# VHH binders against Mucin-19 (Muc19): the designs that were tried, part 8

Target 1, 175 residues: Mucin-19 (Muc19), of Mus musculus (Mouse) (q6pze0r851to1025)
Amino acid sequence: STCHVYGEGHFRTFDGESYSFDGLCQYTFLEDYCGQENGTFRILIESVPCCENGLTCSRKVIVTFQDQNIILQDGKVTAVQTAESTDCRERSANLYSIHTVGLYLIVKLLNGIILIWDKYTKVSVILDPSWQNKVCGLCGNNNGDLKDDFTTRHSSVAAGALEFANSWKTSQECS
Short names: E, the ipSAE of ESMFold2; O, the ipSAE of OpenDDE; V2, 0.75 times the mean of E and O plus 0.25 times the DockQ between their complexes.

## First folded at step 1 (VHH)

Design v03 (framework vhh_vobarilizumab_d1; at its last look DockQ between E and O 0.06; V2 from the best seeds 0.00; counts 0 for: pae O 8.5 > 2, placed apart)
Fold by ESMFold2, look of step 2:
Structure v03 (fold): chain B 175 residues (1-175), chain A 117 residues (1-117)
Amino acid sequence: as target 1 above (175 residues)
Amino acid sequence: EVQLVESGGGLVQPGGSLRLSCAASGSIFSSYDMAWYRQAPGKGRELVAGISSGGSTSYADSVKGRFTISRDNAKNTLYLQMNSLRPEDTAVYYCAAEYWGSEYDYWGQGTLVTVSS
């Protein structure tokens, strides 16, 4: 299943719901925490405005997975370890891979999640079938049912995209 | 049932300019990656320029700085502005569209560009 965002916040969820949301904060694109503390990953997104006009010029993507904090920004991928270690080279060897195909930079995580970025505004995520009903966020819940795709961070079904998307903001400090 | 129709080809002198258009049918044009390919006489098809649904662009080395790809999602139209044309740019130019992660799904029938003095 596949989730996309592109342009000025045009989303398509794993289950096929399309909506637009032009938020300027950091949001949970998808995660497996879903109200619990025992999750294994988060993918966060931010719209990066053009200095001259405030329109979206690019997107920053932050992936937390295992002891890695992988950042997609400014056309580049940077990985930073989150845990202290004595064997840095041995620790990171098989957790993810990065390669480029055409216009796209592709990050494959060991857990079966593929992140695809056009180095500009388009971010896509592909999940293998094992993730059915195990994720949440702006990409929806991947349960095959469009009726509950607008499930908020608090497990309620929002009436519209604005309420749904704002519930996935990661910080109330951001207005 | 997405249909692509190219236009804007023709005869032009070296150093001249042309603007190619590719009109797409369908409400999902904005979600497709788009590209221009060309096929010169006696050669295979080659990528000229690409533009993602997110706006990222790429160009073949032979056309960088001379050609500009763009899209207008409100009009479902892909463009190729070709400046400083050379005889070696003579080819049939094709519009192509794909959804992520696959081969190009749709192709136009092509428009001929001839650069000759």
Scores: ipSAE 0.064, ipTM 0.534, lowest interface PAE 6.1, mean pLDDT 80
Fold by OpenDDE, look of step 2:
Structure v03 (fold): chain B 175 residues (1-175), chain A 117 residues (1-117)
Amino acid sequence: as target 1 above (175 residues)
Amino acid sequence: EVQLVESGGGLVQPGGSLRLSCAASGSIFSSYDMAWYRQAPGKGRELVAGISSGGSTSYADSVKGRFTISRDNAKNTLYLQMNSLRPEDTAVYYCAAEYWGSEYDYWGQGTLVTVSS
């Protein structure tokens, strides 16, 4: 199952729901926390405009997986280890792999999640079937039912894309 | 494998119109989501318009009402009708083919559109 975002905020969820949302904040694209304290990964996205009031030029992606933060920005990837695991440098080397295939940067996580970035506006996430019903965010809940893809951070179903997307802001102070 | 070849680019005055075409190789054109992207000098690649295999269309806000994306599956061709062109529309326009679930898109070499007085 694959989730996409591209252009000026065109989304396609894992379950096949399509919607548009043009926000300039940071949003939870995909995670497995889903209102619980325990989670294993989080993917955040931010739109980067080309000009002050212009079109979306790129997307910044932040992947948090275990003690690793992987940042995709400006056509580059940067990996930062969190302070909590300074002693496990050897373990971090096997947590993810980065590949460049053509125009795409591919990040493969140990948990089977694949992130594909065209270094601009398109971000795709590929999940294996084991992630069914185990995720949430702008990509939906991957439960095979597109009718409830607009499940908000508060576990309610939003009436529209704007309400849905706004619920997944990482900070409510951002407008 | 899908090969894409764009055509129709050129120099046009502001307010003018231009029609781009993208010829796709292969026999499974109808199964692909197609899109037009553009890249202006010093800027990143951005989606201009998309059309699904089912015919659903989407547009960037900047081109809504001015551009129309369409496809002819019988001719394996994607089109972009561009009306009321503006200088800010100047860019290399790329045709793209996307297959759902695929980790890779197919791209053309691009065609230059220059809007200038």
Scores: ipSAE 0.011, ipTM 0.244, lowest interface PAE 8.5, mean pLDDT 88
Fold by ESMFold2-Fast, scan of step 1:
Structure v03 (fold): chain B 175 residues (1-175), chain A 117 residues (1-117)
Amino acid sequence: as target 1 above (175 residues)
Amino acid sequence: EVQLVESGGGLVQPGGSLRLSCAASGSIFSSYDMAWYRQAPGKGRELVAGISSGGSTSYADSVKGRFTISRDNAKNTLYLQMNSLRPEDTAVYYCAAEYWGSEYDYWGQGTLVTVSS
């Protein structure tokens, strides 16, 4: 299944719902925490305006996986430690791979998640079937049912896209 | 479904310029990745230039610096500005549209570009 966002906040969820939301804060695009502490990854997005009129010219993507942050911005990938780490002999250096194919920069995570970025505004995520009904965020819950694609981070169903998308802000201090 | 119609092809002398247009109907243009392909006589089809729904562009090495791909989502139109044309650019040029860069779902009928004196 595939989810994407492009342009000025045009979204299509894993279950096929389309909506528009053009926010300037950081939002959870996809995660498996879903209100719990037992999650393993987050994919966050931020719209980057090209001018004062708020037109989105780029999206910054942050992937948090294990104790790593993988940052996609300004046409490039940077990987950094999520927090100050201590000695860990079991930590794998090969948690992800990066490929360039045509228009796209592709990040393949060891957990079976594929992130695709056009280096500008388009961000897509492909999940393997093992992630069915285990995720949440702006991409929806990947449960095969369009009726609950507007599931907020509070586990309620929003009446509209604005309420839904604003529930996925990572900081309530923004806007 | 979308229909793609190319225009702007013709005869041009070496060193000249042409602008190709591809008009899309069926109105999902803004969500599609778009591309220009070409097929020269006796050759296979090759990717010339691509532009994503997000605005990213790519070019074949043979045209980089000479050709510019652009799109106008308000007009549902894709463009290819071709400068410094060479005889080896002679081909039928095809417009293509798809999701996610995997393969193109829709093709135009093509427009002929001939570069010759």
Scores: ipSAE 0.012, ipTM 0.408, lowest interface PAE 8.6, mean pLDDT 78
ESMFold2 (binder alone), look of step 2: mean pLDDT 83; pTM 0.838

Design v04 (framework vhh_vobarilizumab_d1)
Fold by ESMFold2-Fast, scan of step 1:
Structure v04 (fold): chain B 175 residues (1-175), chain A 117 residues (1-117)
Amino acid sequence: as target 1 above (175 residues)
Amino acid sequence: EVQLVESGGGLVQPGGSLRLSCAASGFTFSSYWMAWYRQAPGKGRELVAGIYSGGDTSYADSVKGRFTISRDNAKNTLYLQMNSLRPEDTAVYYCAKGDYLESFDYWGQGTLVTVSS
């Protein structure tokens, strides 16, 4: 199952739904919390516009996994400890691997998630089949049914992409 | 046959106002979300405002507080009230019908808005 976003907010979900949304805030691309406190990861995205054209020039990606933030921005990867990190933790280097293949930057997480970034606007995520029916966000719920892919943060099914995407915004102050 | 026809564009001075209209036909208007997009010369298309069948709205940061999207389900018409217009609002404005399976089912032909002195 593969989900991606590229260009001016062109999305394709794991179940094959296509939609467009060009928001300027931070959004939950994919997570396994889905209303629960005991999730294990989040992938957040932000569009970075070009000042001269107003077009999306790149996307910033933030992966939160096991008390670490992995930040993909400006063609670079930065890994930092989260505010909730545990003292004396030194397993960070073994929780993920990073590869550069041509123009692509690939992050493989130990939990079976593969993130691919072209260092510009295109972000793709590939899930292990074990993640079926366990995820939510802009990538959909990965349940094999297109009709449920617009499931909002509030567990309703949106009639369109704008309501769906805005429900996954991470901050109410951003508009 | 789905049809969307935009109107109300024109030349206006900075600080002025315009109201755009989109006349919809060929589908049950009240059941679908609707949106306004714009495309300025040399730029890509951007979402300006959206409105769902239930009336909930969303706006781009660049227009928030200045533009208001609304709908009249009895008239099958979508509106965009544009206040405090700026030169950077100059663009062709498009009406779009949402789809459950595809984000952009149908687009209108657009209406030109020019903001200059």
Scores: ipSAE 0.000, ipTM 0.082, lowest interface PAE 21.2, mean pLDDT 74

Design v05 (framework vhh_vobarilizumab_d1)
Fold by ESMFold2-Fast, scan of step 1:
Structure v05 (fold): chain B 175 residues (1-175), chain A 119 residues (1-119)
Amino acid sequence: as target 1 above (175 residues)
Amino acid sequence: EVQLVESGGGLVQPGGSLRLSCAASGFTFDDYAMAWYRQAPGKGRELVAGISYGGSTSYADSVKGRFTISRDNAKNTLYLQMNSLRPEDTAVYYCARDYTWGSEYFDYWGQGTLVTVSS
């Protein structure tokens, strides 16, 4: 299934719900922690205003997977190890692959997640079927039920998009 | 079914003015960012002006100060007011939904309306 965001916060969840939210903070786009301490990845997004009066011109994407941070910003990708001890692992480099297809930048994670970025505002995530009902964030919970699309980080169902999206801020210090 | 229908193009002398309209149907107009693109003969499409659903506007440097983008949500209509027209503004003008500034990717666009600036 596919989830994407584009422009000034136009979202479409995995379960097919559409909503708008134009936040300037960092938000959890997709993760598998979902209120638990044991998870394997996070995909975070930030709107980058380069046009007038709050219009979003691009998005920065941060993927945390295993001991690596993969950062998509300014039309390029940068991968960074999060721990010194992981530098000794022979096969850490095989946890993901990066491809350029036309104007798109594609990151494929070994866990079956595909991230597509147009180097501007559009970010798309494609999940394999093994991720059904195992994820959460601004993309929804991928459970096939539209009524649960606004599931907050506290496992409640929000009444609207604003409450839902604000629950996925990575820091409460950001307004 | 999404439809965008442009109108208002025509032949105008240098220094003249035109107002383009784009009538939208088949979606909730108020929820979408809208834009005007243009394509001159033998050239690629160029983003001219964009407007968010909240009314924030952006303009290409070549038209800033001369063109004004606006929307009328009650009429589901997007406008482009073009003043001080120059021969280099000659192009087919396209209305687009869900534009992304700096990219060629958008959700839907119309058929276009021709603007010719010449005497």
Scores: ipSAE 0.000, ipTM 0.152, lowest interface PAE 14.6, mean pLDDT 76

Design v06 (framework vhh_vobarilizumab_d1)
Fold by ESMFold2-Fast, scan of step 1:
Structure v06 (fold): chain B 175 residues (1-175), chain A 118 residues (1-118)
Amino acid sequence: as target 1 above (175 residues)
Amino acid sequence: EVQLVESGGGLVQPGGSLRLSCAASGFTFSNYAMAWYRQAPGKGRELVAGIWSGGSTSYADSVKGRFTISRDNAKNTLYLQMNSLRPEDTAVYYCAAEIYGDSYEDYWGQGTLVTVSS
């Protein structure tokens, strides 16, 4: 139903598996590509350290949807168009709505995905039931079965959380 | 008790206009984002237009330039002005108050039918 990450990499998948992973790179939190070319969205996360001790101060969230990049960072939202979609193409607007309720910032995608951010470390995603078994990433595959929640980018089942989470690291440099 | 009551639906010819209203009670209306959704037979509910507590608005591409969402906080009422209606706008239109947190919570009205047909 709901997937969360908070604090120093505490995750709970859609199917209820809990694990810890404190990676410092960019990772795929949720997507529908899952090894295919015809996906429609990606949600990426990065831990942002603050203070000299290196503890996770906040999480940056990047939503890629229909040539839009929606960036949740520093308590605010920035929408950025993909540079390649400039030539002679009408840019789609209103593929999502953004609103705040109390301490939460909510991004509701037109496709039935709801992203909730507390502007700090907690990121949650809620899926419409129609997304059952159609997603992958750090949130698991949303198939109702705990046994394969650690499905890697390479479509294998990882032995542990470290192997699982590292398989969802993006190609972005993380030095 | 939260209540949302829609009105203003009906039969209209293509190119016509309708104004939908949603009367809200049981919560502090001015503090919440409000939205209009619609559902055609055999389809899921889709977001048509949204308006935040601060007055910012959002529209689905299919209605942009034709529909206008607005709110009157003094009357606890949400509106949808629908112009240049098309047969594909035929649906039951739902008013929603959107509250999010650890769970997805929204409050729905009973809906009002809009039929666009000659």
Scores: ipSAE 0.006, ipTM 0.144, lowest interface PAE 10.5, mean pLDDT 76

Design v07 (framework vhh_vobarilizumab_d1)
Fold by ESMFold2-Fast, scan of step 1:
Structure v07 (fold): chain B 175 residues (1-175), chain A 120 residues (1-120)
Amino acid sequence: as target 1 above (175 residues)
Amino acid sequence: EVQLVESGGGLVQPGGSLRLSCAASGFTFSYYDMAWYRQAPGKGRELVAGITSGGSTSYADSVKGRFTISRDNAKNTLYLQMNSLRPEDTAVYYCAKDLYYESGSWFDYWGQGTLVTVSS
């Protein structure tokens, strides 16, 4: 139950499907909203280009969880409380923990999700077994069935990676 | 199927050197981060050194400056050069596909291990 992306958009889903997609927009890597309003987290990814047009030099990761926005960018972590929260809603060590292990930056969320970032292009997510069949996004739905791995934002099964990945763009303005 | 085969362990005196090798097969070696772990008698496994698919390296503080991890993607082989060995380095050394920091199932593939004994 590990999903990852690296380089120029080489993906492997939780259920073991491999595909390539090299988009420069922001995409939903993993979430539990899945077209509903009852979700609890989102993990978004965005390719950061080199000076050479179209090449990915690193990935920016944004995690939204418990009124926190955790941003992994430029080898650093920044955590920001949402605007709806008061001063009493300070960051809590119990909501998440951050570790640096060798070359990796690791974010562990209270909800059983582990995010691993090499500070460059590689992003990996490990799910607690309690998340089986409760997630969606570029990582697939974690239901143990490869047939459903290309489930789009619109709850259809895409025939190919391009349609699948483009359905997970977070902004229609980007293309 | 995925296979990792370690070699190069042995008995060496304090201050000596050994070079460990790990032959990998059954997966696209160049795509994956690789690591060396060790387990001393009565202790848990610990990360010794890691190398990313891109060649960046990382070391445990106890071995930094003495050990060097490297890889040869053309030969699907991972190496650990161990210099200035100490009795505390005595352990079974394991090759691992992908890096790991907590016990569990982050990776499924360990090699059989190779024993390194540092004793006078």
Scores: ipSAE 0.000, ipTM 0.139, lowest interface PAE 16.0, mean pLDDT 74

Design v08 (framework vhh_vobarilizumab_d1)
Fold by ESMFold2-Fast, scan of step 1:
Structure v08 (fold): chain B 175 residues (1-175), chain A 119 residues (1-119)
Amino acid sequence: as target 1 above (175 residues)
Amino acid sequence: EVQLVESGGGLVQPGGSLRLSCAASGFTFSDYAMAWYRQAPGKGRELVAGIDWGGSTSYADSVKGRFTISRDNAKNTLYLQMNSLRPEDTAVYYCAARSYEYLGPFDYWGQGTLVTVSS
C-alpha cells in the first residue's frame, strides 16, 4: 500500500481514505512513535509557497532515521547527523540510499520504507507489510480499517479532516 | 482486456505543434496514473510527462514549458500537447497506465505513435 500527498494538500492514506488539507506549517506525515518513546523514524512535510497567493509550489520533506536527518528541498538532498553514536566516533553507514530515476528522487531506508518525491509537490511513501498497524500521522495508521484513518496525535478519532490534520502539527506556535 | 491506443503523431517542422491522444478501455480510467514515454532511434525509452489519478503532473526537464499533459476522465482519454517542437523530440511516443495503488513500473502500454520533427 502507498500513501500520497500532492498539489494543494490532496492526501490518500494507506487504507484508501482521501481528504484535502492545505496547511502551511510543518506536519508529521508518517512516524512509528505514535505517542511512545520506542519509535525509529519520522517523516515531516512542509508546503513551500512560490507565488503571491501562497499556492503550494513544492514540498520540503525531512526524514529522521537512526540519528540522521535527510532533508529534501529545492530539488536536492542533504543529510546531517542528529546525534553522536553510542560508541565513540562510530560512523553510521549504508542506512539509506538515494536514487534519481526520471522525474523522481527516491530514498530507500534500511528499515524497508521507500520515499518518492517528484522534486515538487508530490510525496509518496511505500511501506513493506511488516509496517502494518505500526505507524501514524497524516498517512493514517495502515491497519486496513478506514474508520481509524483519522486518528489524531491524542489517539482519538477526528470528526473531520481539519481537526485530524491540525493534530499532527509539530509546533503549536504555527497557525 | 486493457487497451491503450495512441494517435496524433506525424511529421512537423521545427517550432511546430502536435497534440497526441491516447484512448483507454478495459479499466476504470479515473483510478489510473497515466504517462507519456518516448523512444528515439538508437536510444532508450524515457519518461516525458506523467499525470496521476488526482490530476497532479510531472515533466522531464527537457520538455518543461513546452509540453502539457492532461486527461479527460469522461472520455477515457489522455492528451499530450506538444509546442515549440525540436528535432530532438523525434521519437515514438507511448501511452502508459498504472493503478493508483502502485508506485512500481507502468503495467500497460500502447503500441506507440511516431513523431518526426524535421524540415
Scores: ipSAE 0.000, ipTM 0.120, lowest interface PAE 17.0, mean pLDDT 76

Design v09 (framework vhh_vobarilizumab_d1)
Fold by ESMFold2-Fast, scan of step 1:
Structure v09 (fold): chain B 175 residues (1-175), chain A 118 residues (1-118)
Amino acid sequence: as target 1 above (175 residues)
Amino acid sequence: EVQLVESGGGLVQPGGSLRLSCAASGRTFSDYYMAWYRQAPGKGRELVAGISSGGSTSYADSVKGRFTISRDNAKNTLYLQMNSLRPEDTAVYYCATEPYWGDSYDYWGQGTLVTVSS
């Protein structure tokens, strides 16, 4: 399954729903928490404007996996240990891998998630089949049914893309 | 959804130049990531050059400094300017959108043959 966003907020969910949403806040692109505390990862996105007109020049991506924060910003990758455990250096070496292929930066997570970034506006995430029915966010729930791809943070089905996307905003302070 | 039609291929001598064009139809071209791939006889397809919706370019090491990718969003056309051609550049050249997506093959063109021969 593949989900992507590109340009001025053009989204395609795992189940094949297409929609447009050009928000300026931070949003949950994909996670497996889905209202619970037992999740293992989050992928967050932000549109970065490049000029006065608010046109999207790039997207910042933050991946939280285990005790790592992997930040894709300004054409580069920065990985930061989020826990105080320096004894996890050996484990960090095999939790993910980063590859550059042509114009793309690829992050492969040990849990079977592949993130692809063109260093600008395009972000893709590829899930192995084991993630069916286990995820939520702007990418949808990956359950094979388009009718509930607009499942909000509150476990309701939104009538439209704006309501859906706004429910995945990470901070209520941002409007 | 998007159709791609390549043109501009042909026979050239080593050291010559060609400009390939890829005409896109079906949707707004300016929002798409575009790339040129090539496939030589008996080999797999390889990425030659790419250009993002924002205009950032990337090139394979084998063509860097010789090839230039560009786009004209008003004409929905992608270009590949190929200079200092070598026999090793002989291949069918393909235009593609979203080269790393699961449905990339649905947006590939027919290809245009480039032969570099003495």
Scores: ipSAE 0.000, ipTM 0.137, lowest interface PAE 15.2, mean pLDDT 73

Design v10 (framework vhh_vobarilizumab_d1)
Fold by ESMFold2-Fast, scan of step 1:
Structure v10 (fold): chain B 175 residues (1-175), chain A 122 residues (1-122)
Amino acid sequence: as target 1 above (175 residues)
Amino acid sequence: EVQLVESGGGLVQPGGSLRLSCAASGFTVSSNYMAWYRQAPGKGRELVAGIYSGGSTSYADSVKGRFTISRDNAKNTLYLQMNSLRPEDTAVYYCAADSTEYYWGSSEYDYWGQGTLVTVSS
């Protein structure tokens, strides 16, 4: 299963629904928390305008996985550990790998998630089949059914893309 | 006006400890993302540790397990506890604050302190 966003907020969910949303806040692109406290990762996106009129020049991507935050912005990757002091440092090694293939930057997470970034506006996520019906966010719920791809943060089905996407803002103070 | 003032730097022998402080005025440390950066002679600036408004923390691989970032909300002060110091930790340490919680890891911050020198000598 593959989800994409590119250009001026053109999305295609894992289950094949297409929609457009061009917000300038930070949004949950994909996560497995889905109203639970026992989630393991989040992928957040933010459109970066090149000027005042809101034209999208690039997307910033933030991946939070285990003890690490991986930030994709300005054509480069920054990765730092997020854990408070822990005795399991060796466990944090090899949680992900980063590859540059042509124009693309690829982040492979140990949990079977592959993130592909063109260093500009296009972000793609590929899930292995074990993630069926276990995720939520702007990419949809990956359950094989288009009817509930607009599932909001509040577990309701939105009437339209605007309501759906706005429910996935990480800060309610951003408009 | 926002001001960040670092203190606590100094000369210490390898294996020693220091605690750095960053006193904030015009800014609430508990409500914003804050970070410690360092710059060694002849090197670029690097992120050392960060703390989100919710209390989650982040550390560079080179300091994980040795350094601890924390806040005292009553004193409006950010701390960096540095243990098991190495000569490679010698640098000017900077306190940085961002009004946006998810911009940490960038060298572009809203507010920076003046820096405090830490020297670890053999």
Scores: ipSAE 0.000, ipTM 0.104, lowest interface PAE 17.8, mean pLDDT 74

Design v11 (framework vhh_vobarilizumab_d1)
Fold by ESMFold2-Fast, scan of step 1:
Structure v11 (fold): chain B 175 residues (1-175), chain A 117 residues (1-117)
Amino acid sequence: as target 1 above (175 residues)
Amino acid sequence: EVQLVESGGGLVQPGGSLRLSCAASGFTFSSYEMAWYRQAPGKGRELVAGISSYGSTSYADSVKGRFTISRDNAKNTLYLQMNSLRPEDTAVYYCARWDYGSEFDYWGQGTLVTVSS
């Protein structure tokens, strides 16, 4: 299953719901925490405006997976080790791979998540089938049921896209 | 249920050091991102330092190189080591549990840090 965002906040969820939301803050695109304390990854997105307020020229993507933060910004990928990864503990050498295919930048995570970025506004996520009904965020909950695609961060079902998307803001500093 | 209790504030001379502690209870401390905020007299609240559940840290430009945030998951305690203190660091310092839904953020009562000669 595949989720997309492109342009000025055009979203297509894993379960096939389409909606529009042009947020100016950082939002949880996809995660497996979903109100739980035992999650393993987060994918965050931010719209980067051009010279006109509210017009999106690109998206910044931040992936937190294991002891790494992978940042997709300004047509580049920057991967940084977290402080925990500097201890004497054994680390996996193959946590992720990065490929450039034509105009796309592809990040494959060891957990079965594939991230595709056109280096501008389009971000797509492809999930391994093992992730069915284990995720949440702007991409929906991947449970095969459109009826609850607008599940908020607070485990309610939103009446509309604005309420749904705003529930996935990551910072109170952004209004 | 969630409680955050700060300690370690006080009066210190410019150039001095203080270590703040935050005792957390009522949740699985090791699973949450934690932060230190401060509010100076007449100013808004600002993020000083943050630490992820994995131990990754971030700092405001005004404190980089001087402050160090750390956590002890076995003791459910968050720390802020403040070195080379300046008068403009005078503020009430708050421990916060980061809850990505803004309406659910949890704060401690705060601890006052005064830097003056």
Scores: ipSAE 0.000, ipTM 0.106, lowest interface PAE 17.0, mean pLDDT 75

Design v12 (framework vhh_vobarilizumab_d1)
Fold by ESMFold2-Fast, scan of step 1:
Structure v12 (fold): chain B 175 residues (1-175), chain A 121 residues (1-121)
Amino acid sequence: as target 1 above (175 residues)
Amino acid sequence: EVQLVESGGGLVQPGGSLRLSCAASGFIFSEYAMAWYRQAPGKGRELVAGIYTGGSTSYADSVKGRFTISRDNAKNTLYLQMNSLRPEDTAVYYCAKIETYWGGYTVFDYWGQGTLVTVSS
């Protein structure tokens, strides 16, 4: 399954639903917490505007996985290790790998998630089959049913894209 | 349906020039990064040049300074201007809509049929 966001907030979910949302806050793109404490990862996105224009020039991506924060911003990747006394370079190589291929920066997580960033606005995520019906966020719930792709942070089905996307803001102070 | 139709290939002498075109339909062209790949006989596909949605470009080292990629969003068309062509540029050139990457391979929604470029006397 593959999910994308590109340009001025054009989304396509894992189940094939398309919608547009150009919010300027930080949003949960994908996670497996889904309102519970038993999750293992989060992928957050934030639009970066062009100077004084209202256009999105790039997206900042933050991946939290195995006590690491991987930040994709300004055409580069920065990884922060939170575990004590670990060689961050060595451990990062074991938990994820980073590749630059042509136009793209690719982060492969050992849990079967591949994140692809064009260093601008386009962010894509690929899930292996083990993630069926185990995720939530702006990418939808990956359950094969378009009817509930707009599942909010509060486990309800939103009437529209605006309500859906706003439920995935990481801070209610933003808007 | 997604369709990519390449044109402009042909036989050219070393040092010559060609301009390839790719007419795109079935998707919102302006929202996708586009690329030109090439494949010589018996070899894998090689990224030649790419263009992001914002207009920034990337080139393989072998073609820098000789090739120019550009796009016309109003016409849904991708171009590759090839100058100072060399025999090693001989290949089938493919237009690609870039969607995703997996396991060392780029997964595209669609590849065009390709256009043959032969550089020889």
Scores: ipSAE 0.000, ipTM 0.132, lowest interface PAE 15.6, mean pLDDT 74

